# VHH binders against 5'-3' exonuclease (pol), part 13

Target 1, 302 residues: 5'-3' exonuclease (pol), of Buchnera aphidicola subsp. Baizongia pistaciae (q89ad1)
Amino acid sequence: MIIYKKNVNYLLIDGTSYLYRAYYAFLKFKNNFNKPCGAIYGMLNMLRSMLLKYPYSNIVVIFDSPQKTFRNELFIPYKKNRPKMPNDLKEQILPIHHIIKHIGIPIISIPHVEADDIIGTLATKLYKKKYFILISTNDKDLAQLVNIHIHVLIGTSNIVLDESKVKKKYGIIPKLIPDLLGLMGDNSDNIPGVPTVGKKTALILLKTFGSLENIYNNIEKIPKCLIKKAKTIYNNLHTYKKLAFLSQKLATIKTDINVNITTKKIKMLPPCTTEISNFFLHYKFYNWNKLLKQGLWLKNCK

## First folded at step 1 (VHH)

Design s87 (framework vhh_gocatamig_d2)
Fold by ESMFold2-Fast, scan of step 1:
Structure s87 (fold): chain B 302 residues (1-302), chain A 122 residues (1-122)
Amino acid sequence: as target 1 above (302 residues)
Amino acid sequence: EVQLVESGGGLVQPGGSLTLSCAASGFTVSSNYLAWYRQAPGKKRELVAGIYSGGSTVYMDSVKGRFTISRDNAKNSVYLQMNSLRAEDTAVYYCAREDTAMVYEWGYFDYWGQGTLVTVSS
């Protein structure tokens, strides 16, 4: 994927997803004062990997807001089933922002806005200017943004989802993923969907009618296209129509946030090697400091 | 024209209190993210506190419980109430506005005030 890597204009990193992965991967790491630093190490390790693999890309890290979002206002149970951020992780956030800044990587966090919606809005703005965008995330919901200019990289792996791979994985095209989730729900985010409608039934309905709206425009035809529990499914689709559209809205990533995000603001800056070195010494990242002094921390040894 | 004007700095004894004010013109404080930064001699500028358009606030760990950021929409002003002041709080304090809340240590705000000096000394 050398040609593909050279063609990636922007690499948008799901910073919150990286943060949790880094935290749980390095729970036992501690600094000079016996304080946890595993998320710091893990974040740097993951970001270094991305900098080395995509050296020509503008890398941007996006974080969630601590404030309630519009989805929480629409549906109080939204994401209430997710655990609170551990205090040991919270203590590492400011050091992580500090080091990311000195590496020269822009950070974006917008009050009351989820990282997904910031990523969706940025990717859409950049795509309309005909840039090629890669979104690095472990969040399956971001696959709904995939098009000819927007691809999803699964975390720091080598797996890239284009439109055909999304269709193969989910059984539906990217733009219909919110419709799929509107029907079947999503337990991980507490999105309810329609009772008794699972993935298999939802895919049959979407393949037959094309969208959630068209399913409801043709609701009288539904009993004829379903093999099992047709009457129960029809009754529940009718009864829970408002819940289906609410679930679709909760699952839809916003791409129209009215924010002043310009390409000038999201351009990478030159790294401050002195501050990076001081940071590495403070956290006892001695091997990385040795590589940094040799000019090899951000360069491949051939 | 967007302007931010700080006031309220001065000399205070350890354990004392000060209220910093930031008067805004050319925009509405209730519709924007506003923050207080500080810079001590020989150190880099750091975020102290921020207030979001929705009214939610964020604080640096060392000032939590001691400092309170607030706004008065009628006066179009932002305040930093500083209690239980310590010698380490000695710095020039800056008010800043940004339309997008970019989480940076400093320098990524659209507009900055001139700064106001706070000295905590016996």
Scores: ipSAE 0.006, ipTM 0.167, lowest interface PAE 10.0, mean pLDDT 81

Design s88 (framework vhh_vobarilizumab_d1)
Fold by ESMFold2-Fast, scan of step 1:
Structure s88 (fold): chain B 302 residues (1-302), chain A 123 residues (1-123)
Amino acid sequence: as target 1 above (302 residues)
Amino acid sequence: EVQLVESGGGLVQPGGSLRLSCAASGFTFSSYAMAWYRQAPGKGRELVAGIYSGGSTSYADSVKGRFTISRDNAKNTLYLQMNSLRPEDTAVYYCARESSGWYYDEDWYFDLWGQGTLVTVSS
């Protein structure tokens, strides 16, 4: 663990995932003006945890954009089932951006681009330069990015997913997760998949033929004569071929978008202690302000 | 139709005061968070002060205690009261509106900007 933590060059934080977790964990917190500040507190608590666990890593926070992406243009129902951001969370975004920047953490968000695609592209560019990247997220779809230099940390927990652990947890290697979702769909994102093909059937097909493309290249070899379900699966794969490849495309995280991000842009800056202190006093985070003035807010207490 | 128009910039001596105004039109001003940004010669654009629809405020370290952001929802106007001005405050000051979306790049999530007003602090 200690060796692993020491070797992380970049910690990419799924900021949108953190925001929603922070918001729902601290719904009842209010500031001097009786305004909600739970997402602010929760976000800082989670980021502090990461700064303490990974003190030598360059930490970057990536946020989602609500504007239409290539996926929504490709398939209009994509993510239409997700609720809109609550107004009291939206009101906390300006303070959250302000405090994150004054802690010295870079923030990235791009209009019309999902955070996942920014993370995927940035992690891939850094991996090609032989850096070791850790992605902190609660979104299981990011597991598809896992390789020898890219690992996923489940939220702020101690659970790190390498390629072996992804295979154990999801039943398939990371690079085949889009193929799995192409077959079985994903109800959380309105990704349709192939009718009657669930996770168990999709895993059998992928273990037998290796990929969605190879399933279709070998569709005639799918057992047709032993059981009625095999015939139904064959018929639906044939009928819904275009839907399967659309679903795979929707599930595939982009690693080639134009982010124009340099390593200089994603380096941490020294914290602005005066702004952080003023922020803590404004929100009545008095214990954190005491720790900050003692130099202990971003250091482990023994 | 949808626009922000800044005014109140000018030449002022060190230690002086200036009040910037930003007139908003074409949208429901009271529903949006607003901010003041500045761009000093040879530097990138930086946040000076922000104000939420509910009145909560935030300030850059360099201006805290000297500048005050405020809003008048009845007049659809944003203000920046600048006191104890320093040569380092010399910049073009921009008014900005919170986006109806979420985020934009490394800057705050603002989708509507004014043309800016020049503030020069010099003896």
Scores: ipSAE 0.000, ipTM 0.154, lowest interface PAE 14.0, mean pLDDT 80

Design s89 (framework vhh_vobarilizumab_d1)
Fold by ESMFold2-Fast, scan of step 1:
Structure s89 (fold): chain B 302 residues (1-302), chain A 123 residues (1-123)
Amino acid sequence: as target 1 above (302 residues)
Amino acid sequence: EVQLVESGGGLVQPGGSLRLSCAASGRTFSDYAMAWYRQAPGKGRELVAGITSGGSTSYADSVKGRFTISRDNAKNTLYLQMNSLRPEDTAVYYCAADWPYSDEYGLTEYDYWGQGTLVTVSS
């Protein structure tokens, strides 16, 4: 089932993902003080798109913590290969938080917790209350959260991933994505996986045995499988068992974080038009200020 | 999943016009953000123009007012209308499609690229 725009109760925005996309899309934008403001403009443009597209949804923006997380404690190389945030992007974060607040959108960021785990926990809690949730993100790993009430919107595009589309993309159901990554690894996050086990082999093993745990419960059957280099794969699965389960654990989004989430904390507030206008004038967003004064900045095209 | 093929490049005199086309194969062309990049001899690739799935456009300062990006979703085709061409517009022009389901730190990289079409502006 596709969750239609009018039926989306909560839109959870991967704020860090939006922030980097906005920054790189508008590198040349400068404010009236000759300072970079491209991330501010791009972030507002993306958020405005979502507000217009999902006018009846409670929109929440979730940001990463810069502090080390439990995954860094489990495996020191985890995400250590990722580039550091540029200084001119860091300088735009506080203005972005201020304008998001004035628009009336809740912001969640928890020290030592990744945005993914906050999103996973929040989506799961809301799903259990029978709400329909859309997660807007460019992060492929969030596809593991997809179920009948939780769908992933690819960034600000028109593409929504339901369980069928996730299975088409990954070759496996959402709940087994951590198991897939446990076997094949994920270079973008420095998740090692099992040497010589790629996506094709991992998919055959998971389709045959059902889970990473069940693969290891049936490991003696692997040399008899019709898999290229089955004996080499068996030897590496045996040798790197601890690495496979560590990789699975690193790839698994937590849905049980002890997050102090109240209904009030995730409810949108009425926009502060005066402060939004002051912000638009400061950055010379004159067309947006004109639309704002006409009551059209947060209204669908007529 | 998407294959891009550029056409329309060629030799043109300064002040002339060319229209580049990019034919996309795939089921969901209308869902992709599309862009034109160019690479001049001895230079890196630079963004020339972009168009979102919804039709919003953006342009590099050097081409604003001279170039127009557009798309035809029924024909799965992206266009770049280039007017008032200058010698400095000489470059290989690349069509790019953004599959936004990627890592958050790779957000500036387009996922699908064409082979390019050469535009030479010379008298």
Scores: ipSAE 0.000, ipTM 0.120, lowest interface PAE 16.9, mean pLDDT 80

Design s90 (framework vhh_gocatamig_d2)
Fold by ESMFold2-Fast, scan of step 1:
Structure s90 (fold): chain B 302 residues (1-302), chain A 122 residues (1-122)
Amino acid sequence: as target 1 above (302 residues)
Amino acid sequence: EVQLVESGGGLVQPGGSLTLSCAASGFTFSSYALAWYRQAPGKKRELVAGIYSGGSTVYMDSVKGRFTISRDNAKNSVYLQMNSLRAEDTAVYYCAAEYPFWESDSGLYDYWGQGTLVTVSS
């Protein structure tokens, strides 16, 4: 929607999500240096797409900290199932940061803070000032931030999740996504949830009682519910109550971290065309360099 | 007050060696990536070498195998060992402390030194 695209004040990009997607999308990318540059190309391709689709938005890229976060302190297994960053990707990080800065895009990362919490806090601060925010991410958990001023764009696709679409896709309103994950867990992040409670059961419980807290306030009513294996579910909810609330806490994106980030620090700067050209020449992105010199790299020809 | 002070530049013959040093103060050095940039007469500033807080390094292709970047977090210093120097290495070399990301602690984005001249001539 043209009107919607013109109304987006801030586009917050999940940079770590983009980085991994770019790396895996261009693993077999033929480069002229006999060195990995697929993530560099892929990241620029994705960012260029966003610059072209949202030309009136302030674009900000947010990256994860390499340091341990509060979630790792609360639950040591948190995200331990995720593979370490490949060395081929690590070598591309500094060039990626440099080109993003030359394009004029602000970058944010905070020691010991996950990108999701930075995004959640920035989006919340900006919406309180009545701005419209779009979050570009492949991480489903960011859908919990969706409200009337905050929408989620699935990666670089054309799919935008508002409150109605989140409810349709996940079966629950955005603010209850942490409660859903508290019950069913999230295998991708080693969030344990409650044993034997899957998505279907969790949704029935949340639709019946309204929240994780209210499920536990009404726990004695569960064996009387029309739920498959209700007695087993009751026993496990009772036994694993601490795990349910821990899982909810691990799944909850912080929107209140103390960050002294002003709108001036997240303002885009004009692109440095000469430095971008030098970068393209160095990596032999000749077609992009041709488009850049024609003033068309950041403008749609049709 | 944040400062980056470079030293070790000078005149050297082709094939010779120089070690550049950069002493940093006024910020949490160990959290920053440190980099050496250079700017030759009539050219734009370019990245020569970089070192992340964790010790991982990156190099410009033309200096790989000839230059080595290192850091000493206890001394808040970064070094560039330059071997097999060529006439085309002639430039002003700049030390940069880069957290390409905005830091909550300092509120500052990047720090740059004043530069040190390296001349490779016979």
Scores: ipSAE 0.000, ipTM 0.141, lowest interface PAE 16.0, mean pLDDT 80

Design s91 (framework vhh_6fv0_2)
Fold by ESMFold2-Fast, scan of step 1:
Structure s91 (fold): chain B 302 residues (1-302), chain A 123 residues (1-123)
Amino acid sequence: as target 1 above (302 residues)
Amino acid sequence: QVQLQESGGGLVQPGGSLRLSCAASGFTFSDYAMYWVRQAPEKGLEWVSTISGSGGSTYYKDSVKGRFTVSRDNAKNTLYLQMNSLKPEDAAQYYCARDEPWYSDLEGYFDYRGQGTQVTVSS
């Protein structure tokens, strides 16, 4: 099933993913005080693209918390391999929040909660109200949320992942992505998985038994003739069972976070064109200010 | 009618202690996570601490960890912040909040935030 632009009720933007892309795309951009402003420009450019492409959608931007989450408490090494946010990017976050607010786009961030869990919880609540949701992200892990009313847009591209495309790309249905990562791990987040179990072995096990739980319920039935080093795999699955379920839990996006956010609070507000104009003049975005005054910068926006 | 009322602020010397309280009414207090946020003069809102509805989970801004302790008494509908080893950088208007913050740096807005209580740290 394809969700057409007119049918998208909510566009949930992975704000942290957008921030890093914007920052690295425009590293050399500086304002008149020789301060970096590339992430500001890039973020606005990406958001403007989404406003123009999805004029009938309520756009919401979700950001990560810098504080440790329940995953860090469960497994101290979780995401410790990731570099610290550059100071040049960190200094642009406050201006970015200001301008997004004046454009009328709701922003959500929750201390100690990852953007993925906020996105998962909001998408699930909106889906239960029978809305169609598009999640804009470059994070492959959000593909686990995909269903008949929740699709993933790869960044600001035209590529939309429905359930069929997720299965083609990852070799497994969306709901089993945490089980896949529980077995094979994920080096980008320091999720360990089961030692020596890679993607191909994990996919064979999941296609045979259906889930991580069913693999362990049927561990004696591992097909030795079909899996290379089946005895070693059996021994490692047995030895590292706790690590497999921990890895699955770390990879599972929460959809039950207690967010006190109503659909009324995530509706777009009318833009404050005076404040947007002041912002553009401050950062010397003169062409955008000209378009804003002509009614073309926010053309077809809510 | 939802109400939050902070108290316990005041003037303290560096290294001193204060205990802030927030009296909540008009909602089922134990169903909500609660937040302490602060705003220093000429600065934006800054998240300080979070406590889950049950009180079983607590989280802190790195610069206050080990010095501040958040707690709650659900029978009394009261949120607390015990502040020890206070530094000049901790001087701010302190607010308790019920709703989740809209901005990652908490520069934004809370729908249910009290009047605040002023903390001044000077020699």
Scores: ipSAE 0.000, ipTM 0.147, lowest interface PAE 15.1, mean pLDDT 80

Design s92 (framework vhh_7w1s_2)
Fold by ESMFold2-Fast, scan of step 1:
Structure s92 (fold): chain B 302 residues (1-302), chain A 120 residues (1-120)
Amino acid sequence: as target 1 above (302 residues)
Amino acid sequence: QLQLVESGGGLVQAGGSMRLSCAASGFTFSYAMGWHRQAPGKQRELVAKITSGSTAYDDSVKGRFTISRDNTKNTVYLQMNSLKVEDTAVYYCAKDYSPEWFEDSGYDYWGQGTQVTVSS
């Protein structure tokens, strides 16, 4: 959407999401020293795409901390099912930070804080100042942040989720996505939810009662609802109440963390063409270096 | 060069079983793979996902469908049991670059899909 693109003040990039996509897209990519560089290439390709699509936006890349977060302290199994970062990818992290900085894109990472919570807090602070924010991510959980000033772009695709599209996709408004996950769980993050309560049942309960809190305030009405296995659902909701609220808390993105970040610290800087060229030559990105010398690598970001 | 080929679809009676296969060429399975389906007039939905650490299923197929992987053959399978008329759809195999996204987005599709029709 051309009008939408011109109105985006900040593009917040889920750097960790981009990093894994880049790594798996270019697994066999190596430089002339036989070192893996697929994540470097893929990350640059994705970032370049965003710079070209959103030339009027301040682009910021946010990365996860390797340290344990408050969610890991609340629930030890949280994300324990996630694979360890490959060593080939770990070796590409510092070069990726190096090139992103020379392109002039701000990088944010906070010890013990997940990228999602940094994104949620920054987006919330920026919209309170009446800026329009686009969050580029493959993480479905960020859809809970969607409002009139905050939209989600699915990775580098053309799919943008506004409040209407979130309602269509999830069957529920953005602010109730944590409640939905509290009931149904999220196997991707080891968020347990309530046993036997799946997405369809959770949506019926939320549409009937409005929130997780209101479901529990009206729990005695559930056996009389038009829900398959209503008595089993009632018994499990009663038995697993603490687990439901824990699951909701784990699924809720924080928007109130202490981030010592000003709009000046997230402003893009002019690119350092010499350092970018040296980087491209080192990794044998000869076609990109040719475009860079012709002023075409970032042609719409001048 | 990178290709996913779905196979194993066809016509089956309600209550029957069917196994879908997804063969990969040009790359090896190093992370997440998913099975999606799309019925006429509906959006594509994720029904099953396999990662190195876990499997996950949509509520509509839990207990009936099983996703598995054979790394030696570079193939992902979807075993479908107790099939229902509502399972009628084109089934797609997709590589997932987003391990945290259990939805029909965040996947790259290289396959053409395989039609599954369940008659009453």
Scores: ipSAE 0.000, ipTM 0.202, lowest interface PAE 15.9, mean pLDDT 80

Design s93 (framework vhh_6fv0_2)
Fold by ESMFold2-Fast, scan of step 1:
Structure s93 (fold): chain B 302 residues (1-302), chain A 124 residues (1-124)
Amino acid sequence: as target 1 above (302 residues)
Amino acid sequence: QVQLQESGGGLVQPGGSLRLSCAASGFTFSSYAMYWVRQAPEKGLEWVSTISGSGGSTYYKDSVKGRFTVSRDNAKNTLYLQMNSLKPEDAAQYYCARGEEWFGELYSDYFDYRGQGTQVTVSS
């Protein structure tokens, strides 16, 4: 069954993913003091869009911690290829937290925990209570969380990924996405995978054997299943078995993070119009301030 | 080892002023946002104020805005909270806490480090 806008109980926003997108989309935006404010503007534009599209949902924004995570302890190169956060973006973090709070949206960030694992844990806990959850993210890896009550919205677009759309896009069901990445790797996160095993080969293996574990339980059958390069693929799977399972573990989003998040912490509060207005004036968001004073900045919040 | 030590608490009359200090050691002070949090008897921990690592951005709980001013001296590794026009509702144990710039209004167990606190009493 498809989750419709009116049926979404919780909208979980991948704040870090949107922060970087907003920053690069609005690099030239500056306030009255010549300070960059593009990430602030972009984040607010996205959040306003979500509030207007999902007026009855509890919206929660989740941010990464800058501290080392369990994945970095398992595999030191994990995400080390990613650029350091620009100072101009870093200076916008506290203003973004301040305005999100005054809009009434809860923020969650946990030391040593990636936003993805917080989202996975929250979505799973809420799903077990029979709520409908929409995850808004630019990170395709979150598609592994998709089930009958959890759907993924790509960015601020109208494209919602349910189980059938995930299968069409990735060629496999959501729960097997970590297995796919265990085989093929993910260069963006420095997840190594198995040498010479790309997406097409990984999909053939998963379609034939069902899971990474079943591939290794049936490894002796591989030279007979793939005529071209089957011997090379067999040799590399055998040689890099430990690396394949490490890559799968790195790609698997945790849904069991030990965190005491109460429903009170994730409940939206009424917006503080005075503080929002002061913020808009400080950052030269005059058109938004005009709409706010007319009761039109969130025109679907009636 | 990271250490945070608060001082400056005491007894004041309503409308009075106090200046709290927090001496920090064991880390690069200017690289961390600093927080003032408080806890009144039989109540939960409550965020009061945040200051960015550079001191360029400051944030306040709505009920203290205009009355409290947070500041820092990165050369002295010291955080301050100037408290003016104190009300009975401000009576609490005040703690300084270290956190990353991405930590908003969170419970104390999500801060990296917190000091032992300094008691503020407002009586009429």
Scores: ipSAE 0.005, ipTM 0.264, lowest interface PAE 11.4, mean pLDDT 81

Design s94 (framework vhh_vobarilizumab_d1)
Fold by ESMFold2-Fast, scan of step 1:
Structure s94 (fold): chain B 302 residues (1-302), chain A 123 residues (1-123)
Amino acid sequence: as target 1 above (302 residues)
Amino acid sequence: EVQLVESGGGLVQPGGSLRLSCAASGFTFSDYAMAWYRQAPGKGRELVAGITSGGSTSYADSVKGRFTISRDNAKNTLYLQMNSLRPEDTAVYYCARDSLWFGEEDYYGMDVWGQGTLVTVSS
């Protein structure tokens, strides 16, 4: 493809998706007061890696709001199956925000708005100005945003999802991922889908008709020989039509939310090395403090 | 159909060795990171070892230096070489495919699991 590391203008970090990963990876890390700091360490390690790999990019970290979103209003069970954030992790959130700001990385969090919708809206606004955007996340839902100007990086891996790789992974193009989830559901978010319709059946239907809407416009034309338990599946498609479209709507990332964010607000600032040093000493990150004083912690960054 | 099938488990004495295999089918094996998990009686599942699509490996502290994870992309097979086995290694061992995504509710991030193979380390 045409997107190279030096061409990436904006790196949008799905901050919430990394919090649990960082927390569980470094459970035993504690600060000078014997308090947990594993999520802090893990987040900083990831951000440092990104700053070193993409030195010419503006990095922005986006976090979820804990408040109810429009999806909770559409479907009360949405994400109610998710466990509560551990108190040890909650206690690290404010320190994480403080250190990220001192590194010079912008943070965005909007009350009642999911990080996915902020990312979708920012990426859409930026690519319309012909910028190239890389989204770093552990959340599969963001693959639906992939196009010629927007690619998804899975965690800190070397795997970058362009449209071809999304099609290989999901069996469908990015723009049809909400339609796929409308049919098969998504248990992690409590998105119901259509009973008895799994990924294989959903892919056959979408490859044949092209969209959820076209499936329902042509439901009587579905090739029965291609579907196991065809009678049950056809009956459930008819019975659960409203649920399928609700599930599609819940799975669709908004790209049009009203965010008063300018390019100035998402531009990186020079790091405040004094505050970063104080932070590293507080958490006993002595090797990082040594690298910071040598100008090597953020080598070749702003 | 996506499947993972484990084999190679059994009864072994402390200090012994076993080699576990996991046969993958229904997907492009070389594109995915793979892992071995285990679950001892009355305990939750824990990560034992992981290997990326590029071959980089990681291990739980309790098995580091004793176990070796490897893959053969031509044979669509994942391996776990287990040396210097201890009674505490007794568990059902599971092969898992990395989803490439971690959910907030699921630290594991695995989207396909094998049925498991029992390893018993006992005299």
Scores: ipSAE 0.000, ipTM 0.124, lowest interface PAE 17.3, mean pLDDT 79

Design s95 (framework vhh_8h5u_2)
Fold by ESMFold2-Fast, scan of step 1:
Structure s95 (fold): chain B 302 residues (1-302), chain A 125 residues (1-125)
Amino acid sequence: as target 1 above (302 residues)
Amino acid sequence: EVQVVESGGGLVQPGGSLRLSCAASGGSVSSGSYYMGWYRQAPGNQHERVAIIYYSGSTNYPDSVKGRFTISRDNAKNTGYLQMNSLKSEDTAVYYCARESGSYWDYEEDAFDIWGQGTQVTVSS
């Protein structure tokens, strides 16, 4: 919606999520583009879409650090199931950083810190200053940050998740998503959870007791609220209590990391049209170069 | 809607091998964001996760079975497998195939926590 788009003060882009989506979406390019430039083109196409759709927003791209994070120190298997970045994608990272900077979009990456924690901390600081923030991501975990001023946009789609939509879609309020993952785990990040406790059981427990902590404070009442396998679930909750709280901690996005993120660092700069043009010519993006020369690459067609 | 049926259990001597199968109907064993896992339960004990296979084909195992058990899938046959080698008496349990969601974007609540009836594995001389 036009009205909603005008109200977005900051658009925080999950750059790592965009990068992988661009790479896999544009593996099959036409011979009119140099290979390996599928991720470069895809990333630019996605960013251009966001610049045109949210012209009044300060756009910031946040990337993961390659360095080990505190979660890897807490739990060695954390994200070890993730495949190594393809070499074809790795070769496109530096060009992608160059073009984003030439467009005037700020890039944030912090050693030893995951993009999610940078996004969570930045969104929370901006929210406290009464700004309205949209987080563009394909990562489900960021839905836990949703509140009255922080919404999630699913990638470059038109689907925006507010608090009511998160509750309808996932069966739980945003602040309890870490508690849900503490119980059921998250196989994509190798977060273990409690054996035999899946989403349905976890939702019953959270709707009944309100939080992971309150489930354990009322553990003796669990056999009364569960319809199937109550004794088995009760026994596993007892046995794997430390694992449940570890899983919750691993799933919790930090909103309080000590980083030098100021409004000056996240302010967009004027685009360097000469460098953008040189980039488009180098990668044979001739149609975009034509639009750029006409002053239309970063402007809406009315 | 989606159902799973385990098979391939039986009596085997220590050091022997068994291959368990998990046939799914109404949906793929690893379609989309769904992951397939194997769990076991011995009488009087809690359920233990013994293998997970992700949509990428990556696998994960606890130390108790790592190097002895191998999880795999055949998406064309809509079937998952657990190859169990070097079996020990402590591997005696009912083995269950389960479908688990790997992403809450794609969670269908009615399809989550789909468990089969189980198949008995007994390792005894």
Scores: ipSAE 0.000, ipTM 0.125, lowest interface PAE 18.9, mean pLDDT 78

